# Ledger of designs, part 18: VH-VL binders against q869s5r1519to1633

Target 1, 115 residues: q869s5r1519to1633
Amino acid sequence: YILVAEDNDINIKVVVRQLEKLGYTAIVGINGLKALEIIGSFPICLILLDCQMPQMDGFTCSTILRQIEPTGQRIPIIAMTANDSKDRCFEVGMDDYLSKPVRVDRLQKTLSDWI

## First folded at step 4 (VH-VL)

Design s40 (framework fv_recibokibart)
Fold by ESMFold2-Fast, scan of step 4:
Structure s40 (fold): chain C 115 residues (1-115), chain A 120 residues (1-120), chain B 108 residues (1-108)
Amino acid sequence: as target 1 above (115 residues)
Amino acid sequence: QVQLVQSGAEVKKPGASVKVSCKASGYTFTDYYMHWAKQAPGQGLEWIGEINPNSGGTNYNQKFQGRVTMTRDTSISTAYMELSRLRSDDTAVYYCAREEWELPYYFDYWGQGTLVTVSS
Amino acid sequence: QIVLTQSPGTLSLSPGERATLSCRASQSVDSSWLHWYQQKPGQAPRLWIYGASSRATGIPDRFSGSGSGTDFTLTISRLEPEDFATYYCQQYGSYPLTFGQGTKLEIK
């Protein structure tokens, strides 16, 4: 499973459809709290994480995940954000970033780099 | 060659239902979302909703929610839009349109339109 | 919902003139999600410009789109007789998807 943590309906549709066309199964968390819940319940191999979400944003979610993840089970976290906020994404333990709106060629390249 | 062919004009009485079809050809039907739009006489376009032909999942404009149902039949590459409890202001040309799936999302091919007239 | 307001509603010009059509959104729309369609009487709409500024395949270079945020423009540098039609802007940035009311470009 690839976890898509995103609250915007259009961004969810874009990324999920692109993942499905590339042969992946997506599961959606609409905020950071739901994302953490899903990570604990499903075999997630990579997280696409919106930096701005209600309840718990992506920065907080990434920080918590990195603190609690088991030894030897580091899941790649790829930020979905504007280019000007990418530096903060790396600061909180995210591994890479994708600019919104996500393009299928960039998504495919990023997935090939991390899984 | 991509083509969307819609069913013919319909005349209905208030309170009736109408089901418009949109037959797709020239591409893999399940790979592209199908949208429906309404255009009242002399007016602009109004989005009704969308269907994912692969899953059958739908998303409707709240204005039409409760009266519109979108379905598809993958065996004949045909999408359907049914509008119930028809009113006079439902008189319009209804279009189906295919959504390009790569960014940016837009409607690249349109059906020819189906005129639905609601009158007593 | 995002309301798209097009102006003018009707634009009366002669062939050879420049046309400027405006589309204003009630909320910011990423330019990637703003599109223009051309419609002639009795015909279905046709994709004309996508992502605010990219011409669809086969569209003449006299057509250009620009804009960002809430203000978008479709420009025709030198009108040809076949350009007289109604133009609709559309946003795909949020549900429900919406169209402007259209600008009818008519011969003076």
Scores: ipSAE 0.421, ipTM 0.807, lowest interface PAE 2.5, mean pLDDT 88

Design s41 (framework fv_recibokibart)
Fold by ESMFold2-Fast, scan of step 4:
Structure s41 (fold): chain C 115 residues (1-115), chain A 120 residues (1-120), chain B 108 residues (1-108)
Amino acid sequence: as target 1 above (115 residues)
Amino acid sequence: QVQLVQSGAEVKKPGASVKVSCKASGYTFTDYYMHWAKQAPGQGLEWIGEINPNSGGTNYNQKFQGRVTMTRDTSISTAYMELSRLRSDDTAVYYCAREEWELPYYFDYWGQGTLVTVSS
Amino acid sequence: QIVLTQSPGTLSLSPGERATLSCRASQSVDSSYLHWYQQKPGQAPRLWIYDASSRATGIPDRFSGSGSGTDFTLTISRLEPEDFATYYCQQYGSYPLTFGQGTKLEIK
């Protein structure tokens, strides 16, 4: 499963459709809290994480995940951001970034780099 | 070549229903969302809704919710839009349009349009 | 609902002139979700510019799109007779999808 943590319906549609066309199964968490619940319940191999979400934003979610994950079990976290904020993404333990709206060629390259 | 061919013009009485078809060719029908838009005489475009031909899932503009139904038949690569309880202000050209998925979404191909006239 | 307001509603110009068509959104729209369509009388709309600035296949380079946030512009550097049509902006950033009311480019 690839986890898509995103609250915007259009952004969800874009990413989920692209993942399906690339042969991946997506599961959606509409905020950071639901994303953390899904990670504990499903075998997630990579997380696509929106930096700005209600209740718990992506930066907070990434920080929590990195703190609670077992040593040696690092799930790649790829930021989805509306701006060029890659330095902050790395600061909170994210591994890479994608600009929104996500382009299929960039998504495919990113998935090949981390899966 | 990608083509979207719509059904012919229709004249309906107020209170009736109309079902417009949009037959796709030149591509894999289930790979692209189909949208419908309305254009009243002398006016601009208004989005009615979308259908995922693979799943049959739909999403409608709330303005048309309760009166519009979108369906498809994958065996003949055809999408349908049915509008019920017709009123005179439903008189319009109705377009189907294909959504490009590989880049952020836009309507890359359009049907020729179907004129629906509602008159007493 | 994101409202797109196009201005002017009608633009009367002669071949050879520069045209500037404006589209203002009621709230911010990512430029990747702002598109322009051309429509001639009796015809279906045709994709013209997508992602605010990318020309669709076959569109002459005299057409350019620009803008971000709430303010978007379609520019025609030197009008040809075939360019007289109605142009619609459209946003795909939020449901319901919406179009501007159109700018009718007419010959003087």
Scores: ipSAE 0.340, ipTM 0.777, lowest interface PAE 3.3, mean pLDDT 87

Design s42 (framework fv_recibokibart)
Fold by ESMFold2-Fast, scan of step 4:
Structure s42 (fold): chain C 115 residues (1-115), chain A 120 residues (1-120), chain B 108 residues (1-108)
Amino acid sequence: as target 1 above (115 residues)
Amino acid sequence: QVQLVQSGAEVKKPGASVKVSCKASGYTFTDYYMHWAKQAPGQGLEWIGEINPNSGGTNYNQKFQGRVTMTRDTSISTAYMELSRLRSDDTAVYYCAREEWELPYYFDYWGQGTLVTVSS
Amino acid sequence: QIVLTQSPGTLSLSPGERATLSCRASQSVDSSYLHWYQQKPGQAPRLWIYYASSRATGIPDRFSGSGSGTDFTLTISRLEPEDFATYYCQQYGSYPLTFGQGTKLEIK
């Protein structure tokens, strides 16, 4: 499973469609709290994480995930962002980033780099 | 060669329903969302809704919710839009349009349009 | 819903002139969600500019799009006779998807 942590319905629709076309199964968390719940319940191999979500933003979610993950069980976290927050994403333990709008060729390359 | 071919013009009485078809060819029908838009005579475009041809899932503009139903038949690569309880201000050209997914968020191909006239 | 207001409603110009068409959004729209379509009488709309500034395949380079936030512009540097049509802006940033009312470019 690839976890898509994103609150915008249009962005969810597009990224899920792109993941399915690339042969991946997506599961959606509409905020950081739902994302953390899903990680505990499903075998997630990579997280696509919107940095700007209600209730718990992506930066807080990434920080919590890195605190609670078992030794040797680092799940790649890929930020989905409007470019301005790239450096901060790395500081909170995110591994890479994708610019919005997500293009299928960039998504495919990123998934290949981390899966 | 991508084509979207819509059904022919319809004349309906107020209170009736109309079902417009949009037959796709030249691509994998289930890969692309299909949208529908309304254009009243001399007016601009108005978005009605969308359908995922793979799942059959739909999302409608609230202005048309309760009167519009979008469906598809994957065996013949055809999308349908049915509008019920027709009024005179439903007189319009209705277009189907395909949404690009590799570079998302815009309509890359459009059907030729179907004129629906509602009159007493 | 996001309302797109286009101005002017009608723009009367001669071939060879520069045209500037405005699209103003009631709230901020990221440029990646703002597109332009051209429509001629009796025809379906055709994708013209996407992501505010990218020309669709086959569109002449005399067409350019620009803008961000709430203000977007379609510019035609030197009008050709085939450019006289109605142009619609459209946003895909939030549901429901919306179009502007159109700017009709007509020969003077």
Scores: ipSAE 0.390, ipTM 0.803, lowest interface PAE 3.0, mean pLDDT 87

Design s43 (framework fv_recibokibart)
Fold by ESMFold2-Fast, scan of step 4:
Structure s43 (fold): chain C 115 residues (1-115), chain A 120 residues (1-120), chain B 108 residues (1-108)
Amino acid sequence: as target 1 above (115 residues)
Amino acid sequence: QVQLVQSGAEVKKPGASVKVSCKASGYTFTDYYMHWAKQAPGQGLEWIGEINPNSGGTNYNQKFQGRVTMTRDTSISTAYMELSRLRSDDTAVYYCAREEWELPYYFDYWGQGTLVTVSS
Amino acid sequence: QIVLTQSPGTLSLSPGERATLSCRASQSVDSSYLHWYQQKPGQAPRLWIYGASDRATGIPDRFSGSGSGTDFTLTISRLEPEDFATYYCQQYGSYPLTFGQGTKLEIK
């Protein structure tokens, strides 16, 4: 599964549609807390993580995940972000970023880099 | 080439239902969402809803409150919009439109429109 | 829902003049999800500008779109006779999807 952590309905539709067209199965978490719950319950191979979400933002979610993940089981985290926040993404353990709205060519390239 | 061809004009009585069809050709029908929009005489456009032809999943504008049903038949590449319990203010041209998905979502092709007149 | 308000409702101009059409959103809309359609009487709408500023295939250079946030503009630098039509802005930033009420360009 690819986890899509995103709270905006249109952004969810965009990314999930593109993932399905590329042959991937997506599961959606509407905030950081739901994302952490899903990671513990489903075999997630990559996370697409919105940096700005209610309840728990993506920066906090990434920080917690990196602290609690088992040795040898690092899941790639790809930020979905506005241009101005990408510098902070790497500092909290995210591996790459995609600008919103996500474009299918950029998503495909990023997925090929990490899975 | 891409074409969306809609069914012909309909005249219905108040309380009846109408089912408009939209036949797609020139592309893989299941790859693109189909939308429906309403345009009352002399008025602007109003979004009714969307259907994913692959899954059959739908999202409707709340304004049409359980009166609209969207379906499709993948064997003939046709989408349908049924509007029930017709009122006089449902008199309008109804359009189907295809959603481009790879770039920011927009309606790249439109059907020619179907005039539905509600009168006694 | 996001309400799109277009102004003016009717714009009367002559061929050769510059036209500026406004679309104001009640809430911020990502420019990538703001589009313009042209419609002539008796015809279906046609995609004209997508993502606030990108011309659809075949649309002449005299058309340009701009804007961000809540304020979007469609500009026609030098009107040709075939440009007289109704133009609608549309947002795909949130459900329900909405259109503006339209600006009708008419010959003066």
Scores: ipSAE 0.469, ipTM 0.825, lowest interface PAE 2.4, mean pLDDT 88

Design s44 (framework fv_recibokibart)
Fold by ESMFold2-Fast, scan of step 4:
Order: C-alpha cells, then structure tokens, then sequence
Structure s44 (fold): chain C 115 residues (1-115), chain A 120 residues (1-120), chain B 108 residues (1-108)
C-alpha cells in the first residue's frame, strides 16, 4: 500500500490515478490525523505527503511519524509540495519531494528510488 | 493520430431520452478519462461529468445528476452519454473530450460535437 | 462551485491591436489548473493555454497567459485575423469543473 495524504480532491485524483496506472494500491488520508491512523492500520510501504493540510499539516505529521516509528523500520516519506516550501521537507524527516501537480514520470522515478 | 468521432445529430420530443456516442481512436482508450460538456445555442460551455474508461467509474456535475448516465464499451473504444427526461433547455451541442493527465490536467482532444434538438 | 467570470463579454478590436482578456475566479485557483480554450463558430473548442501560462503545441508566441489566485489574463500582443474567436477559461482545481462564460473577440 502507498499512503496518499492529501486534502484536495483533484490532487488526490491525480496521484491515485498515476499510482494505479503504475501498478500500486493507494490508500488516501485526507489530513495528517487520518494519515497517522492509516499507518497504524495498514502495511504502508511508502507515504506521499502533502505539506499543507487541515487539522495536521504534512510537516507536523512527518515529525510525529518519525518520533513514533518502530526502531529499524523507517517508511519513506515523499513530500508533495509547491516549490517554495520544499527546503523544510528534509528538516522534518522527509526523504524526497515531488512538485504539485505530480507528473507520472517523476512519480515513477521517485517510487523506483525508494521501493 | 488521436481522434474522437461522435454520433450524428438527434431530434427528440420532450420527455424522451438521447444517447450520444464518442468513438476514440489513435490511443489506448482505457488510459485516459473522457469528459462531456454541453453548449446551448449561442452560449458557453458547461461541464457535465467524467468517466474512467478503465473502471467505468463516473463523477457527474450535480446539476445533471439523476438525468445523466455515462458508460463505455472498451471492446469498441466508445464512450456514451445518455440524458433522460429531455427538456427544451437540453437543446445543445454535446462534446466529448479526452483528459490529458501527464501534465496539468486539461482537455487535449475534443469530438466534433453532437447537436441534440428537443422540440415538439 | 467555483464561478469563473470573464470580462469583457465581447471585445471589438482591429487586427494589429493588443487584446487583454480577463478571467476572475470566485475563490483562489491553483494556476496549474487554470486553462484557456479557443472556439470558432461551428467548431469544437481547442486547448490554447494550460497551467495559466503555458502555450499548447502550435500556438503562436503572440499569445501569453498570466495570473494567480483569483485573477487570470490572456493577452494577444498583436491581433491577426485568425485570432478572432471566443475564448473560455476553465478551472480543474475542484469539482464541479467549470468554464467561464466566454469572451467573444470580434472585428471592429
């Protein structure tokens, strides 16, 4: 499962459609709180994380996840962000980033790098 | 090359149903969403809805919900839009359009349009 | 739903002049999801500008798009006879997808 943490319906459609075409199963969390809940409930191998979401943004979500992660089991977190916010992603434990709107060739390469 | 070819003009009575077809060629039909839009005479464009040709999943503009049904037949690469309980204000040219999804999502190819006239 | 309001409804100009077409959204639209289509009488719409500022394949460089947030503009620097058509803006930021009512560019 790949977790897509994103609150915008069109961005969800974009990423989920691309993941499905590439042969992956996506699960959607519409905010950071839902994302954390899904991580505890499903075998997530990679997280695509919007940096700005209601209730709990992606930076907060990433920080919490890195604190509560089991020792030795680090799930790759890939930021989905506008260019102007990407410099903060690595500071909160995100491993890579994708610019919005996500392009399928960039997504495919990123997935190949991390899974 | 990519082409979307729609069925011919239709004249219907109020209360009837019409089913417009859109035959795709030049690409893998199941890889691209298909949208439908309405254009009343002398008016602008109005989005009706979309269909995922791979799954058959649909999403309709609420304004048309309950009267519109979108389907597809993957064996002949054809999408359909059926509009029921026709009214005079359904008189319009109906377009199918393919959604490009590799870059910012937009409609890259359009059918030629199908004129549906609803009159007594 | 996001309402797109285009102004003016009709713009009467002569070949050689500059045209500026406005599209205003009722709420913020990510520029990546704002597109422009050209339509001539009796023809289907054709993609013209995507992502607010990118010209579609084959579109002359006299056309440019700009804008962000709620205000978007299509500019034609020097009108040619073939440019007289109706132009529609469209948003793909949220459902339902919406178009502006169109700006008809006509010869004066």
Amino acid sequence: as target 1 above (115 residues)
Amino acid sequence: QVQLVQSGAEVKKPGASVKVSCKASGYTFTDYYMHWAKQAPGQGLEWIGEINPNSGGTNYNQKFQGRVTMTRDTSISTAYMELSRLRSDDTAVYYCAREEWELPYYFDYWGQGTLVTVSS
Amino acid sequence: QIVLTQSPGTLSLSPGERATLSCRASQSVDSSYLHWYQQKPGQAPRLWIYGASSRATGIPDRFSGSGSGTDFTLTISRLEPEDFATYYCQQYDSYPLTFGQGTKLEIK
Scores: ipSAE 0.113, ipTM 0.721, lowest interface PAE 4.6, mean pLDDT 86

Design s45 (framework fv_recibokibart)
Fold by ESMFold2-Fast, scan of step 4:
Structure s45 (fold): chain C 115 residues (1-115), chain A 120 residues (1-120), chain B 108 residues (1-108)
Amino acid sequence: as target 1 above (115 residues)
Amino acid sequence: QVQLVQSGAEVKKPGASVKVSCKASGYTFTDYYMHWAKQAPGQGLEWIGEINPNSGGTNYNQKFQGRVTMTRDTSISTAYMELSRLRSDDTAVYYCAREEWELPYYFDYWGQGTLVTVSS
Amino acid sequence: QIVLTQSPGTLSLSPGERATLSCRASQSVDSSYLHWYQQKPGQAPRLWIYGASSRATGIPDRFSGSGSGTDFTLTISRLEPEDFATYYCQQYGRYPLTFGQGTKLEIK
């Protein structure tokens, strides 16, 4: 499963459709709290994480995940964010980023690099 | 070469149902969502809903939920919109439109429109 | 739902003049999901500008789109006779999808 942490229903539709066209199965968390719940319940191989979400944003979610994950079980976290937030993403333990709007060719390359 | 061709004009009585068709050609029908929009005489456009032709999954504007049904027949590359329990204010031109699937989403091709007149 | 308000409702101008059409959203819309369509009487709408600022294929360079957040603008730098039509903005940022009421560009 690829976890899509995103609160906007159109952005969810876009990313899920792109993932399905590329042959991946997506599971959606509508905020950081739901994302953490899903990670504990499903075999997630990669996280696409919107940096700004209600209840718990992507930066907080990434920080918590990195604190609680077992040694040697690092799940790739790919930020979905504007370019001006890139340095912050790496500081909180995200591995890579995709600029909004997410394009299918960039998504395909990123998934190839990390899975 | 992409074309969307809609069925002809219809006149219906209040309480009846109407089913409008939209035949697609020039592309792989199942690769693109199809949307429907309403335009009352002299008025602007109103979104009715969408269908994924691959899965048959639909999403409707709440204003039409319970009265609209969208379907498709992949063997003839045709989408359908059925509107039931017709009222006089359903008199309008109805359009089908194809959604470009790559970000960003927009309607790149439109059918010519089908006039539905509801009168007693 | 996101309400799109277009202004003016009717804009009366002469060929050769500059036209500026406004579209205001009741909530912020990502510019990638804001589009403009042109419609002439008796015809279906046609995609004109997508993603707030990108011209669709075949659209003359006298047309430009701009804006972000809640305020979007369609500008025609030098009107030609074929440009007189109704223009609609549309958002694809949130369900239900919505269109503005349209701005009718008419000959003075």
Scores: ipSAE 0.449, ipTM 0.808, lowest interface PAE 2.4, mean pLDDT 87

Design s46 (framework fv_recibokibart)
Fold by ESMFold2-Fast, scan of step 4:
Structure s46 (fold): chain C 115 residues (1-115), chain A 120 residues (1-120), chain B 108 residues (1-108)
Amino acid sequence: as target 1 above (115 residues)
Amino acid sequence: QVQLVQSGAEVKKPGASVKVSCKASGYTFTDYYMHWAKQAPGQGLEWIGEINPNSGGTNYNQKFQGRVTMTRDTSISTAYMELSRLRSDDTAVYYCAREEWELPYYFDYWGQGTLVTVSS
Amino acid sequence: QIVLTQSPGTLSLSPGERATLSCRASQSVDSSYLHWYQQKPGQAPRLWIYGASSRATGIPDRFSGSGSGTDFTLTISRLEPEDFATYYCQQYGSWPLTFGQGTKLEIK
């Protein structure tokens, strides 16, 4: 499973459709709290995480996940960002980034690098 | 060559339903979302909704939710839009349009349009 | 919903002149999801510019698109007779998808 943490309907559609085309199964969390709930319930191998979401944003979500993850178990977190500096994404434990709107070729390359 | 060919003009009474078809050719029908848009006389375009021809999944503009149903038949590469409980302000040209999706999402090909006239 | 306001509603110009068409969004739209379509009377719309600035296949260099945020522009550097048509902007940034009301380019 790939977790898509994103609150915008169009961005959800874009990423989910692209993941399906590439042969992956996506699960959507519409905010950071829902994303954390899903991680506890499904075998997530990679997280695509919007940096700005209501309730709990991606930066807070990434920070919490990194603090609670078991020793030796590090799920790749890939930031989805429109305007933010990628440097902040790395500071909170994200491993890579994708610019929005996500392109299929960029997504495929990124998934191959981390899965 | 990609083509979208729509069914012919319809004249309906208020309260009736209309079902417009859009037959696709020149590409793999199930690989591209299909959208529907309304254009009232002398007015701009209004988005009605979309269908994923592969899954049959739909997403409708809330303004039309409850009155619109989108379906498709993959064996004949045809998409359908049915609009029920017709009113005079449903008089419009209805277009189907194919969504290009690999890069920025946009409508790269359009059907020729179907005029639906609702009159008493 | 995002409302797209196009101005002017009608633009009367002669061949050879420059045309500037505006599209203003009620909320910020990622430029990658802002598109322009050309429509002639009795015909379906045709994709003209996608992602605010990319010309669709076959569209002449005299057409250019620009803008970001809430303000987008379609420019025609030197009008030709076949350019007189209605141009619509469209956003794909949020549901429901919306179009502007159009700018009609008419020959003076």
Scores: ipSAE 0.171, ipTM 0.746, lowest interface PAE 4.6, mean pLDDT 86

Design s47 (framework fv_recibokibart)
Fold by ESMFold2-Fast, scan of step 4:
Structure s47 (fold): chain C 115 residues (1-115), chain A 120 residues (1-120), chain B 108 residues (1-108)
Amino acid sequence: as target 1 above (115 residues)
Amino acid sequence: QVQLVQSGAEVKKPGASVKVSCKASGYTFTDYYMHWAKQAPGQGLEWIGEINPNSGGTNYNQKFQGRVTMTRDTSISTAYMELSRLRSDDTAVYYCAREEWELPYYFDYWGQGTLVTVSS
Amino acid sequence: QIVLTQSPGTLSLSPGERATLSCRASQSVDSSYLHWYQQKPGQAPRLWIYGASSRATGIPDRFSGSGSGTDFTLTISRLEPEDFATYYCQQYGSYPWTFGQGTKLEIK
């Protein structure tokens, strides 16, 4: 499963559709709390994480995930963000970024780098 | 070569249901979302809803919630829109339209339209 | 829902003239998700401009689109007889997807 943590309807549709096209199965968490719940319940191999979400933002979510991840089992976290906020995403342990709006060519390259 | 061919015109009484079909050809049916839109006589376009033909997942405009059902049959590359409890103000041309899967997600091909007339 | 208001509702012009059609959104719409369609009587709509400014395949260069935020414009620099039709803007920014009410371009 690839986890898509995103609260915006169109952004969810864009990314899920692109993942399906590339042959992946997506599961959606509409906020950081739901994302953490899903990670504990499903075999997630990669997380696409919106940095700006209500309830628990991507920065807090990434920080918590890095603190609780099993030794030797680091799940790649890929930020979905505007270009002007990418540096903040790396500070909390995210591994890479995708600029919004997400392009399928960039998504495919990123998935091939981390999966 | 992409074509969307819709079923023929229908006349229905108030309270009845109508099911309109949209047969796709010239592309991989499951790769593109299908949308439905309503156009009452002399009026503009109104979005009814969408279906993901791969998963069967749907999203409907709240105005039509509870009365519209969208389905598809992947074996014959056909999408369906059923509208129940018909009223006179449902008299309209109904269009299916394909959504381009890559950004920016526009409606690139449209069916010819199906006229549904609701009269007593 | 995002309401798209088109103005004018009807625009009466002669071939050879310049047409300017406006589409105003009640909330900001990313220009990548603002599209224009042309519709002639008895026909289905046809994609005309996508992402606010990109012409669809086969659309003449006399058509141009512009705008961002809440204000978008479709311009036809020199009207040809085949350009007289109704034009609809459409947003794909948030559910429900919405169309403007249309601007009918008619011969004077």
Scores: ipSAE 0.012, ipTM 0.632, lowest interface PAE 8.3, mean pLDDT 84

Design s48 (framework fv_recibokibart)
Fold by ESMFold2-Fast, scan of step 4:
Structure s48 (fold): chain C 115 residues (1-115), chain A 120 residues (1-120), chain B 108 residues (1-108)
Amino acid sequence: as target 1 above (115 residues)
Amino acid sequence: QVQLVQSGAEVKKPGASVKVSCKASGYTFTDYYMHWAKQAPGQGLEWIGEINPNSGGTNYNQKFQGRVTMTRDTSISTAYMELSRLRSDDTAVYYCAREEWELPYYFDYWGQGTLVTVSS
Amino acid sequence: QIVLTQSPGTLSLSPGERATLSCRASQSVDSSYLHWYQQKPGQAPRLWIYGASSRATGIPDRFSGSGSGTDFTLTISRLEPEDFATYYCQQYGSYPYTFGQGTKLEIK
């Protein structure tokens, strides 16, 4: 499963459709709290994480995930951002970033790099 | 060559239902979302909803929720839109349109339109 | 929902003149999700400009699109007779997808 943590309906539709076209199964968390619940319940191999979500934003979610994940089980976290906030993303343990709206060619390359 | 061919004009009474078809050809039907839009006489376009032909999953404009049903038949590459409990203000040309699956997600091909007239 | 307001509603010009059509959104729309369609009477809409500024295949270079945020513009540098039609902007950035009410470009 690839976890898509994103609160915007159109961004969800776009990314999920692209992932399915590329042969992946997506599961969606509409905020950081739901994302953390999903990670505990499903075998997630990569996380696409919106930096700006209600209740718990992506930066907070990434920080918590990195603190609680078991030794040796570091899941790649790829930021999804509407601006160039990459320095902040790396600061909180995210591994890479994608600009929104996500382009399929950039998504495919990123998935190839981390899966 | 991509083509979307819609069913012919319909005349219905208030309270009836209408089912419009949109037959796709020239591409892999299941690879592209299909949309439906309404255009009342002399008015602009209004989005009704979408269907993923691969899954059958739908999303409707809340204005039409409860009266519209979108389906498809993958064996004949045809999408359907059924509108129930018709009112006079449902008189319009209804269009199907194909959505490109990647950025920028535009509606690249449109059916010719189906005129639905609701009158007593 | 995002409301797209087009202005003017009707634009009366002569061939050879420059046309500027406005589309304003009630909230910010990513330019990648802002598209323009041309429609002639009795015909289906046709994709004209996508992603605010890219011409669809076969569209003459006298057409250009620009804008970002809430303010988008379609410009026709020198009108030809075949350009007289209704133009609709459309946003894909939020459900429900919406269209502007259209700008009718008519011969003066």
Scores: ipSAE 0.165, ipTM 0.746, lowest interface PAE 4.4, mean pLDDT 86

